# Miniprotein binders against b1l550, part 18

Target 1, 279 residues: b1l550
Amino acid sequence: MRLPEELLERARDIHSEAPSHRIKLDRVGSFGLKVPVEFKGFLLLAEADVWVSLPEGRRGVDLSRQVEAIYELSNPPKDPFSLCREAAISLLEKLNYADSSGVSIRFDAPLQDGESLKYYGVEISSIASDEIINKIRVEILGMTACPCTAELIRAYKSSEIAATHTQRSLGILEVSTKAEHPDPDKLASIIERAMSSPLRTYTKRPDEGGLVIRSLSNARLAEDVVREMIHLFLEEFGHLPEDTHILAAVRSMESVHMHDIYAERSFSLDEIRKEISSH

## First folded at step 4 (miniprotein)

Design fa6
Fold by ESMFold2-Fast, scan of step 4:
Structure fa6 (fold): chain B 279 residues (1-279), chain A 84 residues (1-84)
Amino acid sequence: as target 1 above (279 residues)
Amino acid sequence: GDELKKRALELIIKAFELIWRAEELWKEGKYEEAAKLFEEAAKLAEEAAKLFEELGDKENAERAKEFAELLRILAEYAREKAKK
């Protein structure tokens, strides 16, 4: 039976062999690694994926070097943006057969909500090649109310009807840029401001938190929310490079109907400014 | 919940630090010292597995146990190298 050192040596030899088919692979690596990160004073448990491109003439990648790259840089825990960028660069240095590398880090970010904390989803990545591209995706839950439903509730003046005709909605902003990662708290704020109202933690009843009344006073379609998110994004982050790519989306879930409503727009800063300037 | 996950991860990170130090010692021919670091890393992984079990995180508990077993095998192999 083969001992671990002999198994590791054979694994290295096997990975260096010619593959069965001479096909390049875009992303090969270790996915679902647990890494600690320091985010705005909080030590958080994050999940990381690390990968490199694999050339057509090589059978496999050195997975141990990938794990080494991220964990060497994660102690002591640092901010996930620096970790993401530095690890992607380190992967190219350690695995010189690769044309590109990438790191994605996912975590739940704390956000102050009155006397308590709530959490929103963050995924960041850095992809390194001839240049580095930084990506961030923020997802946060809020409340929406249909303008048609708001009209109905105004007619009946019922808080019970109001409570049953508001929907939870997931707001989504993704940014890909050659600049530094945008601040996720600012992206979360943009989403919440675009929604009919934010979703509060520990609200015992919707009307007690004012959520239903606020949602009805600021009733918006999913389409309205996406447009408002784009408008607010341009006010806060219009300084980013013109080739910065943005995805703004909202998914209305947990509604009266047995289906979700989804609205989305993808654009570059250059593209959207030309579009807005035409009107 | 979150504090236990944080502690489990700190243990796994410390285990990887010990593994990298053990690999450097191995390269220097210091197999007995490398074995001790692999054993310390295995203990940290076992502690992490118990924390994951306490959290009800069966997947990460199993991964940490497998990691500890691998480290025990590496330590034993290092000790065999030291005897030659």
Scores: ipSAE 0.000, ipTM 0.127, lowest interface PAE 20.7, mean pLDDT 77

Design fa7
Fold by ESMFold2-Fast, scan of step 4:
Structure fa7 (fold): chain B 279 residues (1-279), chain A 84 residues (1-84)
Amino acid sequence: as target 1 above (279 residues)
Amino acid sequence: GDELKKRAEELIYKAWELILRAIELWEEGKYEEAAKLFEEAAKLAEEAAKLFEELGDKLNAEFAKLLAEMLRKLAEEAREKAKK
């Protein structure tokens, strides 16, 4: 072998080499990228994961092309939904060996609470192949109260009993659809309306009495909250494709019990409508 | 009022330019340089928050404060990666 030929061989793209084992990988990419986004007039710093499928005959992915795809679309900052969808499509165009691509973007969304802001969690993704699947997950804190507590107050006229049986709860809605991502503010609103009472960012000790009273006037078990979230979701988003999949869940941080209470339901729009109409 | 608003917006714009450069440095593995730019951006966001407070723009003031907090956390993460 001559030196010039040896030098040319060194120039080979390592990523294009055969792997040690001929095994396909479902997701390979760059995780934890910091990306600026514009959400409803706010500039936010979000965290993004980008990935593609890797065929059995290829050793690695072009990580620099993945980073290029999302950052090219991030400057200037744009809405995270367009960024998510467009970056997933761009990944497939830039990385011809991949059968599928995905992008996830996570951020804390501001929500106005009087003269202050509170935040709720948003995670969106787009997975592209011969079709595009969009997923969104919203998590927001609120209050729940046992209906038995309302009856105890009626019987014993005790605010102390009321206080000990009202709990913080995390409401969760996750939607997977071939349509556009649902508006996270609407999902957050559904969760808050289903709960006994929302939490406020600048709540002082005196404001806790108000939360307890509101929770008791709308007393609901975690199971009740999940059912109400599903009902409200169908009112707002019943127009989505029938194969849309939804997860509705509540985790109640019960102080009376030594552990949390959790309730959930997963369903497609087709499934839930048939179930409701059968009653 | 109007001039103060323009200054606050310019500070936020300058912060985003630094954030984008810091992200590029982070992706290149230059974590200490990224940390310095995130800290510079945080100071600009803090100054913008003060200007928004003077304007009575409580919403943007709170946003700018949170942006500064996030940037300081990113700087800390960058320094932790630099140690490894």
Scores: ipSAE 0.000, ipTM 0.257, lowest interface PAE 13.7, mean pLDDT 77

Design fa8
Fold by ESMFold2-Fast, scan of step 4:
Structure fa8 (fold): chain B 279 residues (1-279), chain A 84 residues (1-84)
Amino acid sequence: as target 1 above (279 residues)
Amino acid sequence: GDELKKRAEELIKKAEELIKRAEELWKEGKYEEAAKLFFEAAWLAIEAAYLFEELGDLENAFRAAELAWELRKLAEEAREKAKK
């Protein structure tokens, strides 16, 4: 049951009151909303956060209008990028006391893998003020293998030793830009191509052997994978505005240690171009 | 048609069986094993959602997608418990 109009009006009156302390808040809103989205022909249930800035003189935000903004735009379901941008703009229009608004949408993106589907994580955001900043983060599992171990295995041809030094790695690409969101499938592809091999969901024993062999043929350190991800990113997305910010990272889940190996680099396109050209 | 519907229902049934097994593993404190089954069940639910969508059954497609999302969250919670 929806609340009567009179109760909603009284709630809005309370939120318009002066607060106990005159302090501005950066983000106030509804977090963990379930929203349907259409992604590449698939209907998915995504999780959304919506928020606005709250001025120092106002006690609270109009939460009902925040939920209304995203749900009105999600029926019928639309692509999560348009939903994200349109909802952020709608929030500023509906809540005129706010200086900024934001929307984040998270979902697991299906990716065709032979006769099966696998998934990778996607989080997109749009933050609206005098301009719109679009963010996207893609996380996908793959495999890495030590180059030193690969060379030893070529000498001994031992699949057991190969398996011992092959580990799961999480590849991460995060992009913040004034341009539209990059295609997450292309970001996922960059990560997978930079790794020793992709990870196949529901892999059978013969397929596992193939993945290990591919990983050893293309053995790379976590540091090598991050550098390759950056190189491939620049080939595909180097046309983005030069103030575009990127985070490239790899987290290797070592099977023989109680800790992970982690490598990352954050940069703007302007910064990385200058570095690469300097020799 | 009927064959796609039957396949979608079979996927949901398999997911339910994996969920029950994962719940038993959770009760036994085997959180990492429970997480693996919750992830597997989530993917079966997603496959069912696509089949329901192809059938034009948007209500069951949304329900199956919602199930997949909830199962993924349970898998993540199980992994966090395994770390403690």
Scores: ipSAE 0.000, ipTM 0.119, lowest interface PAE 21.6, mean pLDDT 77

Design fb1
Fold by ESMFold2-Fast, scan of step 4:
Structure fb1 (fold): chain B 279 residues (1-279), chain A 98 residues (1-98)
Amino acid sequence: as target 1 above (279 residues)
Amino acid sequence: SEEFEKLLKEAEELIRKLEELAKKLGNEELLLLAEFLKILLEWYKLALEEGKDPEEIAIYLELILYTLKFIAKRTGDEEVEKLVKEIEEKIKELKEKL
């Protein structure tokens, strides 16, 4: 049933009323919106969250204005970086009671893998206030092989033992910066290069044996992978502002345990340069 | 209803024709906009299946109408204009049946 227009006109503006408790809220908005994005020549269906800060004296936010802001900017579909930045700015302009706004866009990014595609996870955010902070998170699966497994192969000379001691690992790079978002393909490349071997969408049976043997010859602990990711990140993205914050992490999905191994490091560019330069 | 499902299928077929016309014209912007219309129609279908409120479901139809208006303002092609009007009529009928 369509609500009568006269009833809507007579209804109280609940959102503009004083709240029961004068408490500021950090993020209030529309979460799980479906938005089309154009990413490196691909039209993708992404998931978006949009929010604003809510002052202590206001009961609610204008949710329709939030949806309007992102969808206006989604037509035609554009790159998710511009969409994040422009939508966050638009939210502050449309909702003048807010001190800050934010937009997060999540999608699976295609990456060329020989003659096929593989996918990696991307989350892009922009948070607007007196300045804009851009955040990107990249997650990609690779292969790790325990150095202990490599040593067992040398000792016991068995390829069947090798096959039971490789595992999938999730590499994570997250960057928060006042500069433009880093290229997610470059972040994904850093993660894959830090692993024992990348995972492939397609491989022939003979090539599968070669990938396993290669992983075993490049055996790395989760801790080794995180350190290598940081090293490679500094080579590629050391030009970012000194106050840029990075999270590097790996989650190893241990096949012999009911639990995972996790290693991480959070740092600013200023902090890590100072640490590495010390003897 | 079966009549509702038929109307939805007719809208989908018209959007497909717009996509084919975009390819024939070599118009990359129109192709992206036609693909966006397909995405919005799929969101509308999903919202219907999830039993969302009529007001929430209507938002996807309104976004389709907005996209069609945008296409009409940016194209001078009479065949595109005709398809846009036919799609608009079907979408308005879907909105009235909410």
Scores: ipSAE 0.000, ipTM 0.191, lowest interface PAE 15.1, mean pLDDT 79

Design fb2
Fold by ESMFold2-Fast, scan of step 4:
Structure fb2 (fold): chain B 279 residues (1-279), chain A 98 residues (1-98)
Amino acid sequence: as target 1 above (279 residues)
Amino acid sequence: SEEFEKLLKEAEELIRKLEELAKKLGNERLLWLAELLKFLLERYKKALEEGKDPEEIAKYLEWILILLKLIAKYTGDEEVEKLVKEIEEKIKELKEKL
């Protein structure tokens, strides 16, 4: 049941009151908002989080102003990158007591897969303060095949083609930069190319056979996949600012274990260039 | 077309009722979606007036239908679901008249 608006307007402004304890909060906001976005010709339902910093002397944030900021900018639906950046800036303009603001938008991105579609995970963020930092995280499943077991089986059977276990592996690329967000399709492509083979939404028997043979012929450790992802990233995005920060990771859902294998590397472009240049 | 204009006005009225229902429920998310439906229908009207090709005009009706499906998935309110179905019927009829 909805109370009369006039009654609510006469209530004291709790948000402006002094808090119980004078402690600054880093992130206060509306989380799990459903927002339609336009992504490469698709209208998608995304999930958004919006937040601001809250100073030590203020009890609460005006949450309705946060919702207004993102919804005003999302009607009509626009690309999630522009929405993310513009909403973060708008939050600081609307909520002048905040030192920083942020917006995060998550969705499953469609990717053409023959006559069908497959999907990969995208999370983008923009954090505004005295500067704007743009973040993007892409996650996509691929297949890996174990080279260690392949060599053991080859030695045991003395065969020309080694059999080995294959498993689904989740590839992760996360980029934080002062430049605009990298194209997530290109990040997804880098991850898939680093894997033993990509995965498919729909596979006929000839295609399935090809995928398996490709995976077995291109056996890679999780460590190999991370290194290859970094190599391919530098070829495609090495032009980004030197202080761009990247996380490359793989989580391999090992078919012969009850646990996963995980490999990762975090680096700045400046750091990795110096490392690669050393002998 | 007189029949076409009647369907359009009926769709507008149903979207207005959805907007009012969203306000009564205090559901800011649903209110935003209702406003978006209204915006897309206005863009459809403008595209018709500007004489754009049928494919481009149909795009706005397709977006409206997608949003109606999202509203139906997101809400468990029976009154909202009824209005969504009624709007969907009118929009489908508008699409058939193209």
Scores: ipSAE 0.000, ipTM 0.165, lowest interface PAE 18.4, mean pLDDT 81

Design fb3
Fold by ESMFold2-Fast, scan of step 4:
Structure fb3 (fold): chain B 279 residues (1-279), chain A 98 residues (1-98)
Amino acid sequence: as target 1 above (279 residues)
Amino acid sequence: SEEFEKLLKEAEELIRKLEELAKKLGNEELLRLAERLKYLLELYKFALEIGKDPELIAWYLEIILRTLKEIAKRTGDEEVEKLVKEIEEKIKELKEKL
């Protein structure tokens, strides 16, 4: 049953009333929305979070208006970067009581590598206030091989390619910038190039053997991978504003341990350049 | 209705079978197209839920049908052709029930 719209004119506007406690909230919105996006020729169903700040004197946010705005902007589907930026700006304009707005969009990005198709994780956001901050996080699995065990096995029984343990490692690059979102395919490429070898969705046994041999011939510690990711990032994206913040991290699911190994570094472009130039 | 939801689930299951067959055949291009069909069907479900644009809803079904025709043109595999025809039938039924 649908209640008559005339009732809305007689009902109290609960959201504009004073709250029980005069406390500002940083993020109030609709989380876990499914939105269509177009990404590099693919139509994908992404998951979105939409929010605004809520001032201390207002009881609630117009959630239905947020949802309607996002659906209108996503129809027809557009690229997730434009959708993210446009939605954040639109929400701040439409909800004039808010000091800031934000949109986050998550999806699995298809990556074409020759004839193979594989997927990596992407989360983008845009936060609008007196300026716009764009954030992107890329996560992709690769393979690492232990150089320490390789050297020990080589010493025990001489071999050109030493046996060692290999494991899946998750590479992470996160960038926050006032510039446009970096290309996630380039970020994924940086992560894979820093690893012992990439992984694939589908392989035949000869190709599988090649990936293992590549990994064994290019053994790397998690620490090595993080440093290489930072080096490659600076070569590709060193032109971004100096206050751009980056997180580079690797989580290695060690096949010989019951626990994972984790290595990370957070930095601004200004900070890392001073560090590198200080010797 | 329950009949509509059944049709939708049957289409999803057939696309899953096409994806598995693509992996079994080692056909990476077919696998990419099967994944595209899966995404388009999810977008169709989403468009139905929001109900904002009948043209957009119809557009997703049209792209699915075009993708199925591409697969049919590129494949000589009898099992692939059978699955494509079955998916096409389900998608046409979904279009007519709208």
Scores: ipSAE 0.000, ipTM 0.151, lowest interface PAE 18.3, mean pLDDT 81

Design fb4
Fold by ESMFold2-Fast, scan of step 4:
Structure fb4 (fold): chain B 279 residues (1-279), chain A 98 residues (1-98)
Amino acid sequence: as target 1 above (279 residues)
Amino acid sequence: SEEFELLLKWAEILIRFLEERAKKLGNEELLRLAEELKRLLEEYKKALEEGKDPEEIAKYLEKILETLKEIAKRTGDEEVEILVKLIEYKIKFLKEKL
């Protein structure tokens, strides 16, 4: 049912009123919006959050203008990176009382896996103020094999094939930059290449055996994986601005323990280059 | 409902992506099938707007599913196979909402 439009003329503009307490809010917006995006030929249903800062003297945000900003730019569907950046700018233009705006978009990205697909997690954001800061987080599962147990079993049995435990490990790369969002497929590739082996959606027994042998022949600690991810990242994305901030992490779901192992390093490009160039 | 209308738009968009993919592959037969899907979806929309019985409306969705099966038989392209599956899922969901 629609109420008569005459009521809009007589109703108070609640959003423009003074609040009960004069406190600034950092993020006020519409969260969990479903938006279509086009990602490398795939149409995906992404989840989006949109927000703006709210000054101390204003009671509320015009939520309908937030939804307008992202939906106008999502029809027809476009790549989530352009959508994220353009929507953040549009929010700031439409809601001129705001000092900053932001958009975050989350989706599962398809990745070619032989004759099938596998998926990895992507979350991107753009925060607009005097500058635009773009952030991307990529998470993908891979396999690691323990080098410590491999060495013990080799010593014990004098075997040419080192047996050891393997486990699923979650690799994480997060990048914050004033440049455009890095290509998530390249970030996912870096993570998988740093692992003992990638994971597959399906394998036949001969292929499965090959992946296991590959993993065992490339045994890596969580610490090894993080260092390799950083090395590979610098080779691929070392051209980004010096104030680009990166988080590299791995969470190893240890098959021989009730708990996980976690290794992490955060850094700016300037910081890591100076560290690597020193003793 | 707004949710139903959004799901309908999803089917339209997926069919458009299939059409564009067929053009990029230079596959004239897939292009014709994608155009047929687009026509069937428009007939479905008109039937909804005219307030036709659910049985009549279901016939259009069934025709769309038959066309999708034909596309699947003729595809060797992984992206086309994925688009076909996504369209099939959305059409089946629309049929369940009837």
Scores: ipSAE 0.000, ipTM 0.115, lowest interface PAE 20.5, mean pLDDT 80

Design fb5
Fold by ESMFold2-Fast, scan of step 4:
Structure fb5 (fold): chain B 279 residues (1-279), chain A 98 residues (1-98)
Amino acid sequence: as target 1 above (279 residues)
Amino acid sequence: SEEFEKLLKRAEFLIRLLEWYAKKLGNEELLRLAEELKRLLEEYKKALEEGKDPEEIAKYLEKILETLKEIAKRTGDELVEWLVKIIELKIKELKEKL
């Protein structure tokens, strides 16, 4: 049902009115929008949040203009990184009272796994003001093996018992930069290479045995994995601007405990280089 | 004419995406309806190329809109619903230009 246009002529413009309290809001927008995106040859259903800052003197945001901004740019479906950046800019152009805008897009990214596919989590954001800041978070599961138990078993010197316990670990890399979003496949690769071994979608018994043996020969603490992820990140992405901020983290779902182990480090490229160079 | 051709190509692309997604979902009924959309669009293009009467050409677009309505009626998939709405918009724009 659509109301007559004549009624709109007499309606107050609520959004343009003064608010009850003169308080600036940092993010006001439409959250949980479903948008199709094209990612490396795949059409994926992504979830998007769009927002703008709201000045202290304005009561509300025109939410319909926010939805229009992202949907106009998502037809036809396009690369989620370009969509994210373009929609953030479009929001500022359409909503002239805003000092900043932002767009976040989340999806599960396919990754080739032999003859099958596996998936890893991707969340990207672009925040526009007088410049654009791009953020990406990648999460992927891998395997870790405990070096402490491995050493105890080695001291026992029995080849008939397991070398150590193994468990699923979630690796996390988050990057915030004024440059373009880093390639998520490269971030996922860094995480997997830092683990004792990657996980697979499909294995036959001999391949599964091989995967376990490889993880046992490469036993790593969660702390080891975080340090290795940082090392590999600097090797691949050390060329990014000095003020690029990174979060590296691992959550290990310990097979011998009722709780998880968590290790993290956040840093800027400038900060970490000074730290590594110190004696 | 140039704007019309761009609009036609966009509608064509979106219908191909819907067909691809229907195959990926493994939904045989959605795939059949998506294939019907593709067939109707091809008949529409041939009618345009042959210089058929505008009234006759418009009937193909009407059939496409009816098929989109059937897809919307039968699907609970969010991406399919979005694609149907966007395709419907492009087809209505094509109809306006006749």
Scores: ipSAE 0.000, ipTM 0.160, lowest interface PAE 17.5, mean pLDDT 81

Design fb6
Fold by ESMFold2-Fast, scan of step 4:
Structure fb6 (fold): chain B 279 residues (1-279), chain A 98 residues (1-98)
Amino acid sequence: as target 1 above (279 residues)
Amino acid sequence: SERFEFLLKIAEWLIRRLEELAKKLGNEELLRLAEELKRLLEEYKKALEEGKDPEEIAKYLEKILETLKEIAKRTGDEEVEKLVKFIELEIKWLKELL
């Protein structure tokens, strides 16, 4: 049902009224919007959250204007980084009572994998105020092999390549910077290279055997993977501003346990360089 | 499903783009095709909301696909062609899932 449009003109402007309590809110917005994005030549369904800060003297936010802003900028679909930045800026311009705005966009990114495609998770954000802060989080599965069990079996059997348990591990890199968003394909590559081996969407027996042998020959603890991810990140992205903040993490879904193993490190580029140079 | 909702959003943007292009070019046939696509999408949306059988839903998708093929033949706009091709692929994929 549609109510008469005359009712809209007679209704009080609730959003502009004083609130029951004079309390500032950090994020008020529309969450879980479906938006198209164009990423590396692919048209993808993404999920977006848009928000603004709300001052203590204003009851509510113009939610319809938020939705209109991102949808207008989504037509035609564009790259999610430009969409994120432009929508955050547009929200501040259109909603003049806000002192900050933000946009987050989540999607599964395709990655070429031989003759097929595999997918990894991407979430990007732009938060606008007196400056713009860009955030990106990349998650991708890989394989790890236990070096502890490998060494025990090698000692027991005196074999050149030890058998050990393998498992899927989820690698995570999150970057917050005043510079442009890092390329998520490069972040995904860093994660995969830090693992014992990458995972494939489709393998034939010879290729599957090769992945297993690679993993067994490159056994890694979750702790090893996190340290390698940080090392590779610094090689690729060490040029970012010194106040860039990074989270590197691995969650290993241990095949011999009912529980997972988790390792992480958060750092700024300034902090990690001082730590490494002290050794 | 989420992909059915996504298809509706992309198709709505395509319709707006086609209306703008048709007005700029003075092309009445593109405007007619945009209006036909709009009508078909509204019928498709109603069928989804009413919980129609997969067989009936596929019928609406087939008509939408036919209209999109005609639109693709008549536009020289690169972005419009990309949107039309994307929607065609999505419809083919969704029909396989029904």
Scores: ipSAE 0.000, ipTM 0.217, lowest interface PAE 13.7, mean pLDDT 80

Design fb7
Fold by ESMFold2-Fast, scan of step 4:
Structure fb7 (fold): chain B 279 residues (1-279), chain A 98 residues (1-98)
Amino acid sequence: as target 1 above (279 residues)
Amino acid sequence: SEEFEKLLWEAIELILKLEFLAKKLGNRELIRLAFELKLLLYEYKKALEEGKDPEEIAKYLEKILETLKEIAKRTGDEEVEKLVKEIEEKIKELKEKL
């Protein structure tokens, strides 16, 4: 049975009522929405979260208005950056009790990889209040090789190409800025260049040998990869506002252990410039 | 299963290759159908993960594939026809692994 519209209009507006406890909530919204986006010419299915702040005197949020905000802007599909920013602004306009709003959009980005395609993870967000803060997180798998074990084997065998353990490593770059979202392809490129070697979705046996040899010849600790990512990031994106915040991280999935190695550094552009200038 | 995830990934990769080729050819209908097929595959996966009956989604997958094959044939492009055939085969294998 479907209720008439008149009954719905006559019913209590529960969301506008006072809550059981006068506590502000930071994020209330609709999570896991499926949204089409156009990214670099591809139509992709993305997953979106939309939220607003909820004041201490209001019981609930109008979820239908949140869904309207993003879906109105997603037809026809548009680039996820514009969608993210515009939807966050629209949420504040539609839900006037909110102090802030946010939209997050996640998708797997296709990247041309030799004769095939591979994917890397992208999550973008825009948080609107009296200003807009744009955030992007890029995650891509690569390969690392242990230089300590390589050096021991090289010394023992008197070999220039050292045998060592290799592992899959997840590289992460996250950027929060008042400027436009950085290009995720450039962030992915930085991560891959910092690794011992990239991983590929498809390789032929000769290409597989080349990747392994490259990794062994370019052995890097997770700590080395993080430092290199920061160095390359500053070369490419040092023009961003000084209050831009960056997270650079690597999670190395150790092939000889049941646990992972993790290295990270969070910093603002202002902070890192002062640190580097002291050396 | 791991085999299901592998087949799903391979199907999605082929669909993206089809999207890229469709854009080079300026065929908007192929772009739209490739996107719809990709959407349905993700919904098929979600239904299985949630323990829901995927039969309705499977029927829509078949309808989209039938339309895609017809349009591919009309393009007269051998690469398009090859990709569509490979996509159909991967989706068939994927359904059999359930």
Scores: ipSAE 0.000, ipTM 0.248, lowest interface PAE 14.6, mean pLDDT 79

